# Miniprotein binders against Hydroxyethylthiazole kinase (thiM), part 1

No score or structure here was measured in a lab: all are predicted.

Target 1, 273 residues: Hydroxyethylthiazole kinase (thiM), of Natranaerobius thermophilus (b2a1a8)
Amino acid sequence: MSTFNSNFKLGTYLTQVRQENPLVHAITNYVTMNDCANITLAAGASPAMCESRDEVSDFVPLAKALYINIGTINQEHKDSIYLAAEKASELEIPIVLDPVGAVAIKSRLDLVKDLLTNYNVSCIKGNNAEIKCLAGRKGHGKGMDSLDLGEDIQMVNSELSEKYNTMVLATGKTDLITKGNITVKVSNGTPLLGRITGSGCMLGILISAFIGASDNDWEAGIAATVSMGVVGEMAEESISSSTDLGSFRVKIFDHMAALTSKELQERGNVSEL
Unless a header shows other numbers, all headers, positions and changes below count from the first letter of the chain.
F, E and O stand for the ipSAE by ESMFold2-Fast, ESMFold2 and OpenDDE, each averaged over both directions (binder to target, target to binder). V2 = 0.75 x the mean of E and O + 0.25 x the DockQ between their complexes.
[cut] stands for letters that were removed.
Atom coordinates printed by the task and the answers are left out, and those that the model quotes come from them; centres of patches stay.

## First folded at step 1 (miniprotein)

Design ab3
Fold by ESMFold2-Fast, scan of step 2:
Structure ab3 (fold): chain B 273 residues (1-273), chain A 82 residues (1-82)
Amino acid sequence: as target 1 above (273 residues)
Amino acid sequence: SPEELAKELIERALKEGKPVRIEIRLPDGTRVWIFVDPSTGEVLVLVEYPDGKTVRFEGKTPEEAVRKAAEWLKEILEKELK
């Protein structure tokens, strides 16, 4: 276990977001839409919520990144997702895919697999169960001999990263980010992030903003993940009780807006596995 | 360019008979709404500033409304999305 904060200019990527003010096209869920928009604004980027089947193909060219979150989906949203992903792939606009509910709902898993097979996705962000499910570790007719293999998240991340030529982020107690055979562990964060709705969705759109402002998706994605974790820690430090969840949520936005490149560089807790 | 693509989107909607409704949020909290009704040729751009102030733009013809909307959007994007 090593650290490479000194090798990664994490603070530079936050600076790039604020200098470039990337327009992030988001097709996301109605439960967390407002928080996704606000965290994007707090970071220094601009969210654009265009979901209509009639509009998405024409809107994608305006954006620097496309964020797709399938948390609430109907047939029109599904059609819009396919149209937007196709246009983004044609124009080499980075796509960040958040497979919310893919474990529980087979039609969502099928949609995610189809998107990964047919389009150029820059980053997949999911929890451990979602990532394992995408790698085929659940619902197999092959039986129990593949079950334990699905428990090694680093190995599963590498398999998916190589198969789809994408960066894979598996969120958990600590976050694991993999590109090819290289895996980075991000140890920033707080359990309080799990006690408010939408923190995972906010991370997804933040990754979109960071990669939209940079030519290096790998380092930008790491910087975005570290930023969310650091901001979570700062928000926790700013409240008087762990039951102050409303204040905690408010402080997430305050600290993201106030976060400096120096603070991000100094507080980042990142190690290569 | 973003302003050229925004103009093309509005003009395309009018040509193809497709309604357009888009929202753009800027870092300062400003929101820009663009509404296009191809059945009536009506084009409306609504800007909501962070202080709650709203400003409305419309044209006498579809072409004028599209031009005003595109010029306004270009001005906002160039000044606020640096």
Scores: ipSAE 0.000, ipTM 0.217, lowest interface PAE 18.9, mean pLDDT 79
ESMFold2 (binder alone), alone request of step 1: mean pLDDT 67; pTM 0.544

Design fd1
Fold by ESMFold2-Fast, scan of step 2:
Structure fd1 (fold): chain B 273 residues (1-273), chain A 81 residues (1-81)
Amino acid sequence: as target 1 above (273 residues)
Amino acid sequence: SKVYLLVKGDSPEDLERAVKEVLEIAKKHGAEVRVRVDGNEIWIFIEGLSPEQAEEIAKKIEELAKELGLEVEIQITEEKE
């Protein structure tokens, strides 16, 4: 396993977020909206949660990135997503898409595929099941996904990346980020991130902030993913017991705000596959 | 194994009861749970289950949904790293 120190410095992307203070427009999950706003602030960016169908088209031009998380969706929210994605694509504002619930609900899967087909999405972030579902990997029956079929997530990432001309992040025990035929493995993180609500949503908006502050989407997306993983490790190191989940959650925000470019560079564990 | 659960209903009280029951069943097995709300729909993601535990949760949820008059969609995903 090698690092990317010879190709780029992870820490410079964190510095760019704090220097640029990018405005991130988020249309996101109501359950984790507050955490998404706070992790964005902790990183050094500015969140804006504009969701009104009458306002989103006027708001998008003010932003450096658009984060779409379909975790809470109704007809008006859906209309706002389409209007915002249309405007962001017209203005070449990067879109980060989080396909929450696409595995179980066909209408959500159809929405995600429609967005990917009609708009310029810079990054898709999902767990292995969500990513495989988007690639059409299903078990027995059209509504069921079985990851026990032996499908390689790296291959699935590459297929989606080429099909939609986007960067694909599949989150799991290790995170795999793919752009075309190039895949990077991020080995930072802790299982405790899976024991709190919102860690996935926080990663999605964090990717949006990093991409919004940089002209290099690929490296910025990797740096954001490493940052979340490193912060998770630091938060785990800061608690006395693995059952201190409340303290763990609080420490994620503290460590994200305190994280230095040097710490990110030294703790980053990335390799090209 | 992972369980993806969608609970639909018109009564917030019945939806809250269903969510609490699912969380208690998951805690019994030491499973990791995430909940997302979508209007009158609630998404529940459960991971860290054995295939047998996933089947037990699915059956109990189907029974609870029938008892409370809720619509439930359950999807079980088996993931290997």
Scores: ipSAE 0.000, ipTM 0.118, lowest interface PAE 20.7, mean pLDDT 79
ESMFold2 (binder alone), alone request of step 1: mean pLDDT 75; pTM 0.673

Design fd3
Fold by ESMFold2-Fast, scan of step 2:
Structure fd3 (fold): chain B 273 residues (1-273), chain A 81 residues (1-81)
Amino acid sequence: as target 1 above (273 residues)
Amino acid sequence: SKVTLEVKGDSPEDLWRAVFEVLRIAKKHGAEVEVRVDGNEITIKIEGLSPEQAEYIAQLIELLAKELGLEVEITITEEKE
């Protein structure tokens, strides 16, 4: 507990992304690929959407971080994920894993568990149901109510963090980030992020960019999560109506590109649990 | 002596895709690759090359850029000793 300080300088991590321009290698789904590339560029990092089985192993060594999102998976995509994860682990390049659809699809859950067991994953980012499923717990009405309040998910996060020696981010009404027994609550954000496709995937690649630019994975991951939440709030403030979802999406990219270290520091709403 | 090859161009995503294979060759020769994106401009910096290696790689990058209709600015600079 005494190792975390909620007053750390969030803004410095955004500055590091822009100074270092980390190359983020992403293997992601075709639905959100363009948004993931654009949010990475807006933050000041460089995206590389290399997914070919024949090329991923050669590409990984050029990157500062590897983002794996299993939202669209076929055999070639699966092969590319294993090859990239193997190479990243060998070279100690941080891996951010987004287990999209692991709850609903058994083969995806098996892939995620295999990756976590055999490779060095720096961060797992998922929604409450995905994170709970990875811990071997089934969702029920009672469990969902607890997760909505953030109480049950804190223990689940700690369990997974210790088991796989990784940082765990559970997204929900409030985002919870855990490393070992230390959990941080990020209260920035807006329900409008849930009304567009790809906000979770954009968060995953942003975490990858921030971690890739920093020697402090824990604080960088928190700063990325806060940045997405703050940008969401700013985008909501910039639209005339809550039904202007297209404008809202456009404003996310505009505000990410314009976000200052001072704004991030002032608007960040982070507490240790 | 070692040299640095620097490639500047527009359209970061398209240029990166075009030169990916050449960067693989550079790494095989022991080079370090750094990529920087500033808005619509991309800079690819390849360090630790011999002058002959840099000339060869520069020619390959120019060829690939031309095939895609991309304009690039290529600079070779001596590394400090």
Scores: ipSAE 0.000, ipTM 0.137, lowest interface PAE 19.9, mean pLDDT 80
ESMFold2 (binder alone), alone request of step 1: mean pLDDT 72; pTM 0.635

Design fd4
Fold by ESMFold2-Fast, scan of step 2:
Formats: C-alpha cells, structure tokens, sequence
Structure fd4 (fold): chain B 273 residues (1-273), chain A 95 residues (1-95)
C-alpha cells in the first residue's frame, strides 16, 4: 500500500483515465443521472446509463466498471441490479456500490447487504450515516432512528472492509477511505459541494471511472476522491459569491475537464491514519 | 403517469430531521395506498441535511397532479411548522 507520503502519485491515475477512456456502466437515480453522465465525460471517461432488465447483462461486458447507485426498489430495477452485478463479478469488472437510502428503507439495506455478500464489490461509497447503517450500529439499520453520527467512522469502515473484502469510503466533512486496517483521510473539498444536488453521486461514478482505468483499485479510488475535492475547491475559487451556486455547479464540470495531473498531485491533501 | 420527487431538508435538530423523515414516509405510503399505486422512498442523511427521493408509478394524470400538490403542501408544512429549510423538485411524466 502506497500513501501520498510514500511515493503515491495521485496524478498518474487521472492520466490513466484520460488515456484509457473507460466505459462506465451506471445504474443510478433519475435526479442525478444527467450530472453523473457529465462528470464522467468531464473526467475523460464514457458513461452508459443502461438499466433495462433485458439489456444490462449484454451491456456489462462492454464496460470497464459498474456503478450501482440504488434509487428505486421496483422489480425491474432490482432485477437489473442483480443481473448486472452477477455479470460484472463473473467477468471481474469492478463494482462501485452507493447505498443511497439504506438508512431509512430496510429493503434498500437488505439489497445492499445481499449484493455485498454474493458479489465482488470493489468499493462501497456512502455518507457516514449510510456506512454506519451497513455496519449495524446502534440506531442504524433501524430506519428513521439512524441519526446518531457520533461513532468512530474509522473503526466502522475497517469492520465493513474486512467483512466484505472491499474498500469503504465514508464521506463527510473529512472523507475516510479504508481497505482492511489501512485508512487514509482526504481533506480536500468545500461545504459548497453540499449545497448542490448530486455531488455524492458524481463522486461515486468518478470513483468507478478511476478504478475502471487502473489495476490498483485502492490508489485509484483515493485519487478519484481527491479529484472531486480538488475540483470543488477550484470551482469555489472561480465564483464571485458563495450564493453563485449555479456558477459553482458549472465550474465543477469545467475544472474537472481542465484538471491536470500536476494540479491534482500538488493540491491533494491525503494523510494516513 | 409517474411522479418523481426530490426533497432536501436542513435543520439543526436531529429530532426535527427525524420527524420530517417520518412524516414524508407516512404521507408517501398513504398516497400510494389511496391510489393503488407503487411507491418507493429513499432517504440519505448527512449531518444536518436529509435528502429524500419519492418515486410513484401507475397513476392517472389527475392522480399524479394531486400527489404533486400534496407533496408541495408537505414541503411547505415542514418549512413553516418545524422551522426547517426545505427545497423541493417535482417531475410528472405522462404515459
């Protein structure tokens, strides 16, 4: 495991995305679908939003990564998720799983746990409440009562990582990404990312693009997380007022497209815990 | 027809945020039962913010419009009665 301070070259992972132009198959929600497609294009990858039950199994083999962001639990959507995950696992195509809605909806939590148990998931990306809910913490996995965020997220990440043999990214004021007992803290970002819709979903598909272009899931996942944070900072620097949220959103796509490996390396703020 | 709803709820009290989620889930369930429609609700919690997505399918155009109106009334109630900051986006598609 190479960290930022031990010759970890964040910028090389952005270069790999641009060189490989990985096709990312995404099954995601209707609210953030457009922004997920656009951030993928801005990064230098190709998005494909195929969710039909009759098509997903034929489509997955064309992709370099599968992004699953659960949005609805209708039967066709659920069937598509299972078919895509099974096919991706068979072909060793990395799966990035975003457990949206698992805190309040038990059927969502059950679906996520079932996917993690039966398939090879490369990365789980969620906010602190979602990640704690997956770990079965007190007040988590109990629907609407899951609002206690005071527990040590590093320990929760490690438990989930070991249980499911996957990387775990818990997003918050500081992002923590864990593989086994190794946790890194990503301190890049801006509160303005929380003031636009879909920034978390954009991070999920961006992780998928980086992982899809690399043989090193761990470092690629960290590089994607840093990239989103750095781009958020650059977008904030590019607006005249904190109320320019529309301009801020536009600048995220502009800066993601313009981001260089040198800028990513220089601005990256990563430490091992 | 189908209705897709996004709610962003912000507040300083975990109790008020939890109450908001419970009220949204209860209303979504009641609306689905009333119209014999399929409903799915998902919730994402991040500190003092809650994102709620509601998806309802199998509606007539009139039922979709009624549901949209009731969700808008709920968003206004959460903002005014609980002192929460609420943003709402609703899309209706006819088929």
Amino acid sequence: as target 1 above (273 residues)
Amino acid sequence: SKVEVYLLVKGDSPEDLERAVKEVLEIAKKLAEKHGAEVEVRVRVDGNEIEIWIFIEGLSPEQAEEIAKKIEELAKKLAEELGLEVEVEIQITEE
Scores: ipSAE 0.000, ipTM 0.137, lowest interface PAE 20.1, mean pLDDT 80
ESMFold2 (binder alone), alone request of step 1: mean pLDDT 78; pTM 0.734

Design h3L
Fold by ESMFold2-Fast, scan of step 2:
Structure h3L (fold): chain B 273 residues (1-273), chain A 92 residues (1-92)
Amino acid sequence: as target 1 above (273 residues)
Amino acid sequence: SPELKELEQKIDELESKVKELEDRLNEAKKGDPELQEAKKELRFLKRILEWLKRALELAKEGNPEVDEIEYQLKALEELIKELEKELSKLES
């Protein structure tokens, strides 16, 4: 399991989500919005998808966490994102930022950098390419940026974390979460999560729910990441064939709702690098 | 990649459709107030198409969020259908 002090109890954070039932305010993309709402409910939290420019500032104070996914963006969404981020920062409501499309779209990269510079973002979650792009590199180094060849994602995470004073989660074959110079590797998960749409977005809102229920953002963020991975493993174990992707997706929600703190503690595969 | 090839093909198809709608609007009677609204909508569709083409080029140079390109493609397809419906009413 974890090589951390025995006081780090993953299961405690799942219990806190269910006891506190945190309201998660999400400004997210329309492709995965329904699955994001459902994974939040399955975990024991409450999702709210308030995106109106006229309402967002009044809604943020009701929430325990703000999830921002820039996947679907127009001028009103951009305005709502800035208003929500400003209000959340003023009230010390944790912000989880998902930089969807930042690699492909310069204006999205600029928006993400602006948000990180001006507001108190608690966690930024992206895939390896998105995280490298935010740190000034592109892709895997070949075909995007040759100078990035062989550069360790752990170092990129640390650089970004220190620059913006935020936790950085880089998702990949294994997930790396960094706060300053401390990096944790989460080895739970299954390749099947990459074969359904929205698993990354579901992870982002799940992190928001866990952080919203806890005073310890670092450990809560790790616990949420482990929970998604463990649930993915359980869903894979419960299907008859690797081609049963529809059943796999359904089982993710079933297992998230049924997951116990004991199971999360026992199945968690976390190590400090 | 096969995935990017499919997206490129869909973008090319929608670009052809936008060009068809542009030609139809240019051949329609000029100065019609109802036609001016359709022309405004066409300009918006061309802007989305430009975004998609730039996103696809960046995708060829790196790892894009494919779902976002697909989402915008679907949105553009629906907007094209709305403009086609509007033009058909104006032409009938």
Scores: ipSAE 0.000, ipTM 0.096, lowest interface PAE 20.2, mean pLDDT 79
ESMFold2 (binder alone), alone request of step 1: mean pLDDT 78; pTM 0.721

Design h3a
Fold by ESMFold2-Fast, scan of step 2:
Structure h3a (fold): chain B 273 residues (1-273), chain A 83 residues (1-83)
Amino acid sequence: as target 1 above (273 residues)
Amino acid sequence: SELEKELKFAERLIKWLERALELAKKGDPELKEIEYSVELLEELIRELEKRLKGDNPELQKKLDELKQRIDELTKRLEEAKSE
């Protein structure tokens, strides 16, 4: 119904990331670890990938945000996740939770639900199937690249947001981010983001960086989501062919580092539903 | 300050990596994960160095100490990978 480009000063949140240089503590999967660290650096934040069960509780207090991605999980990771989440909740350090694979594996779904029930999670980021699964609904669509977003996703986001006192981001052809009964649609992005590995994980840690630099989690989370989408569009504009996926991936980092607050404000395509 | 907090975190991360490398066996696949962490740490230190602008001698001395330890860690890592 309304556009946030003129109402929200999206560009100021990118400025805050670069001025504050927030330290983001990430417990993430080995497949996307390097990309997550590099997108964090490109945005102007500082990544820290400490995952040892003996040390995570000591490291969490130094961070401005904790990013948890359950994509690669073993017993050591599970222990570290619980310890880090408990310490972050105790210190009111925002937690961004990326429930990778929760829809496919019951033990992962149980872990995610346990984390949401026992700890103060600031943001859950998942695809439509993952989000519907967390709400106890049978997921529709093909998984990560759900092509159709109905009004039921907005309702599911709202239910989860109220149940767990968290903002919920459902990624798809357009992204829906919800806090309570307020839902915002982000229409920035490109299908090419779905053709490289790790773009979803990069979005998760980017949200962590923006939230870590701001007192306004809601607007910061929206700004991070818009930033990833805008950067994807700019990367696509910078390549000669849609088959230049390697160049596209490289250009994501280049454009994230070069993105100005003015460009983010002008290119952002955000509407309230 | 925020810089002091981040430098202290970098120091703890370096200590963890130093211990992890001491416990790792030559040719261990886990050395690859240590290598990635060292690369990320080098980027963090470069960012902190830029923010210091050379104005705080105590923090600059600490940063220089951490950079030297990272250099030593990198040399030990290369030796461990040699098999």
Scores: ipSAE 0.000, ipTM 0.115, lowest interface PAE 19.2, mean pLDDT 80
ESMFold2 (binder alone), alone request of step 1: mean pLDDT 78; pTM 0.738

Design h3b
Fold by ESMFold2-Fast, scan of step 2:
Structure h3b (fold): chain B 273 residues (1-273), chain A 83 residues (1-83)
Amino acid sequence: as target 1 above (273 residues)
Amino acid sequence: SPELLKIARELWKLLREIFRLQKELKGDNPELDEKLQEALEKVLELSYKLEEAEKGDPSVEELKKEIDQLKKELDELKQEVES
């Protein structure tokens, strides 16, 4: 077991979520909407899944954080996203952006870049391919990282973090979180998280809840990432077989609700690069 | 178009499945990582063709065929990753 810094108390951020019960406004995709709401409740926060163009501007001021997931976007969702992001930026409500599909669809990439340019985004969470695409990397090299897409993700994170003045989380076999030139590696988690739908979206809204409850976005974002990984490990330990995916999914919610500050502090596997 | 919306949804499903398989693989198999990256690039190519089809291009039937082929390739990759 490794610990990050003796002065960085991961457990206190979980305690803050439960004490503050932050309202998280989420504009997310229909596939994972229910799981995002439930993981937020399990952590001790309150989700609000308001996506109507006519309602989002009135709803944002009530929230402590705004989660934007562009997964299943249509024109109304796009309008709602812009209205919500504008209002959140005016009120200095933190925005967590999940650029789902930015790699595959140019109009999605353009939307994400427009949001990052015009609004104060506190955190971008994506997988390695999404993050590299946002940094303008083309294609994947065959042989020894000869193309931009094969570049070290730590350097890509730093470039995006500086360009957009945001925290960047790249999810992969280990999760890398970067703010400026400081990168933290989170080694908690399990491959089983990749075998259920929506774990990435659950992480995004969880980050929003932690950031919404704290004055320290950087440490709160790290604590949320560790929490999801630790809960995944605990859920895996609670099932009899790696094929018990239904039980695994149920145990994620159970362990998130039961997770203690002490457990989070003890099980956190975090190192600064 | 309802037809183009169905194609967009299929494209999104393929994209999410590729990302999930990449995460499950954790870089443990360079050959499978490369094939998943090729699938990802194909999804990107098809997304540009979908934009063309939205502008009235009659390539909708060709796009459907390429998506079906990519689904078959991805099912094969899924079996290799999961075995």
Scores: ipSAE 0.000, ipTM 0.120, lowest interface PAE 18.9, mean pLDDT 80
ESMFold2 (binder alone), alone request of step 1: mean pLDDT 82; pTM 0.781

Design h3c
Fold by ESMFold2-Fast, scan of step 2:
Structure h3c (fold): chain B 273 residues (1-273), chain A 83 residues (1-83)
Amino acid sequence: as target 1 above (273 residues)
Amino acid sequence: DPKIEELEQKVKELESKLNELDKRLQGDNPELKKQLRFAKRILEYLKRALELAKEGDPEVDEIEMQLEALEELIDELEKSLKE
């Protein structure tokens, strides 16, 4: 049914991460920094959480990908983000951008738009509200909010992808990944991922690891998204109760480390829209 | 804002714990010193984020979660010092 499951070999991207052991430079929020490092290690990549203004320019050239999550920002953090993004763009090191809080905070939205305009961003990963906000879509009036069907997110993804020449991932009940006017839907995952801190940030750095190990950003990004979803499903299957959130979190790392290319290929649920 | 005042008090508590750890790490454990510097940097960022929240930054709940995560990190550092 899906050309991505038949002709696009999801498992090969996981194999590439483990063979290449890409160094992922991450500038991320502090709530989930440890989990982001651990999911990167579990996948077979090497995380580096270098955020110092004095260090980022020296560190970026060593990395295969740069992950930027704007969840915790101040002026020093913002300076480091700009320095790292500029250096990555100069060296053609892929940038994955996570616009955390862009809906609620205008300064974050402005930062994200500035980064997208001035630098070569390979992938934007956000939730539906963050992605719509980036496209300039304001919230609707009181009666219209309950009628937001999410159907327009495919069009919003395409608009952003064309405008910024980037891949756009909108996370939700299902994840939509768009490059130009090509959109795929990833149906892997579990609501339990929304019940622990940092699953979105873990997805962002995981995308960075996969992209860093591959010359095909789009397919690598899809494979990373599927991997996180599949691992979430496996972790849910490994616990006895939906309230075992601590065990669920631990099982995410265990299953990511144990995940095989065959399992990823067989469990992947990807369709073209 | 009562919640911001509560978080300001939490910041002061964590700052005191980090200063105590810093005094106890006068020796030559380079990995623990690195983790301590990292924890101090996180606290400084959260202090600034909380100051911005007073000026209309709506991320108060996110700051609360990050302070709770930092407290867990500090508790682990304290346990490491007892080894």
Scores: ipSAE 0.000, ipTM 0.143, lowest interface PAE 15.4, mean pLDDT 79
ESMFold2 (binder alone), alone request of step 1: mean pLDDT 75; pTM 0.684

Design h3d
Fold by ESMFold2-Fast, scan of step 2:
Structure h3d (fold): chain B 273 residues (1-273), chain A 83 residues (1-83)
Amino acid sequence: as target 1 above (273 residues)
Amino acid sequence: SELERQLKFAERLIKWLERALELAKKGDPELEKLKQKIDELKSRIEELKQELEGDNPELDEELQKLLEEILKLSYELEKAKSE
């Protein structure tokens, strides 16, 4: 059952990113830092990888969104994350939080919970295992428990969204985005996105760019998720073999840069659950 | 002061942009336009530095606008390089 009008204007949010050129302040992991910067530029936004504890508080007021990814966290990053989150919350700058590694490492889970409790996080984006771990559920890996199913993860998303007043995106076979008790399913994408490093991190910073360019966090976050999925489909269509993973990765950047509002509007596949 | 730290941050950002521009395709009219804009922003940084002791209440707003312009140039530079 959908309260979403099928005329939802996804293309408008891509246009807003390119018109506003939002500055995205990113504190992110070293493995995917370059790809995160490049996908942000390809979308039409400006990435800034300012991570120094001495500079982060001065930088946050310039940003339209703050992206926090804890993938390669060290003590300076942790200090910078707290300083940046505090300043962003004070100024009502949206925070997008990516809880990388929270399943495996308790100190990371504690950090994420502390951030959600003490600061205004606009969106938390993780895979199904990360999201359910944050909700206090235990897991044994993807496909080994019932929370890999859309129905169960919808309930977990709603619980977290209401508890932390946060939009929750759970990535998996199907991406589910929840705000309160409203959940939207994004059916764009390709399994090939799971076969390269960093696609999840690229999605996180893309959400930050779209939210940073709009006053409507909910629809902007959905549009960003659809954009990544559509670009993944276009990249797959551009390669000769499913084993051309290097070419696939390159084509993601090419198609993100070339993506038009019309293409996003026509290819978007979104439904309310 | 906080404003002095932000100006030093702007100086570091502009130096990063100059370095990025040096690696880009030379002779391109779009890149020459960006080079001129960088030089303009460098001049504005020097002007703001002169106003630090003036206790100008609009100085913070001017610095914020300057930093936004510097960062938008990073996007324009990447966009021009894709041509």
Scores: ipSAE 0.005, ipTM 0.234, lowest interface PAE 10.2, mean pLDDT 80
ESMFold2 (binder alone), alone request of step 1: mean pLDDT 75; pTM 0.678

Design h3e
Fold by ESMFold2-Fast, scan of step 2:
Structure h3e (fold): chain B 273 residues (1-273), chain A 83 residues (1-83)
Amino acid sequence: as target 1 above (273 residues)
Amino acid sequence: SPEVKEIEYSLKLLEELIKQLEKELKGDNPELKQKLDELKERIESLKEKLDEAKEGDPELLKIARELWKLLREIFRLQKELES
């Protein structure tokens, strides 16, 4: 809904990221680490990929946000995550949690639940299947897919948001972000984002950068989600064929760096449910 | 940008870590001692820059980035000393 976009000044949050240049501490997936660092730089923030168990507790105080992605995890990595989350919670540094693989691996689901229960997590970002799994829901017959968005996802988001006092972002064709009983639908994006590795991880760290630059976590998180979707649309418009996935990926970084506050405001497609 | 107090806290942690490494230097290792002295000089330089910076100053981010580099170097030296 354009009415919602008129009242919500999305461009203000992009401007804050670029003015503040927030330091984002990331403990992230090795497969997507480089893309996460680069999208952070493109947005106007500074990534710090500190993940050693010996370093994380001393590094957290320097950061404006902590991004945790559990995609490539071993015991030392788990130790680092707990130490960093503990320190961030003590210092009230916002934590953004990306529960990669929680659907497939029970030990990851248990870790995510443990983190949400024991620490102050500002935002949890997952796909439809990950979010439903975290809420104890099961797929209808053959698992869950990213197209299964409806009233059930809105309800699931609200349940998790209230249970853990966390903003919940369920990504799919349409992204739903919830805080308590307030749900916002973000209709920006392109299916091409699902055809490259790491777009979800890039969104997670981008949310961390926006939240780290703002005193309003809720609106900043929405602005980051819209920014990623808008940039995806712009990147798609910049390629000659839907099979130009390499060019598409490159154009995501170019458009994120070039995105103006005016463009974000004009192209944002957000409605309250 | 990080807060002045957060950078001050981190600088004090780095100073204490260097003191611990100096105490663990059993016998004379001139190369390692020189590296520790160089790290102390870099910390002192950052303290001087921090004294000139105010809350919200873009310089605080540059100081924080250099602090992170120092922290990694110190942890690498600690592991070398432990091996």
Scores: ipSAE 0.000, ipTM 0.152, lowest interface PAE 15.8, mean pLDDT 79
ESMFold2 (binder alone), alone request of step 1: mean pLDDT 80; pTM 0.760

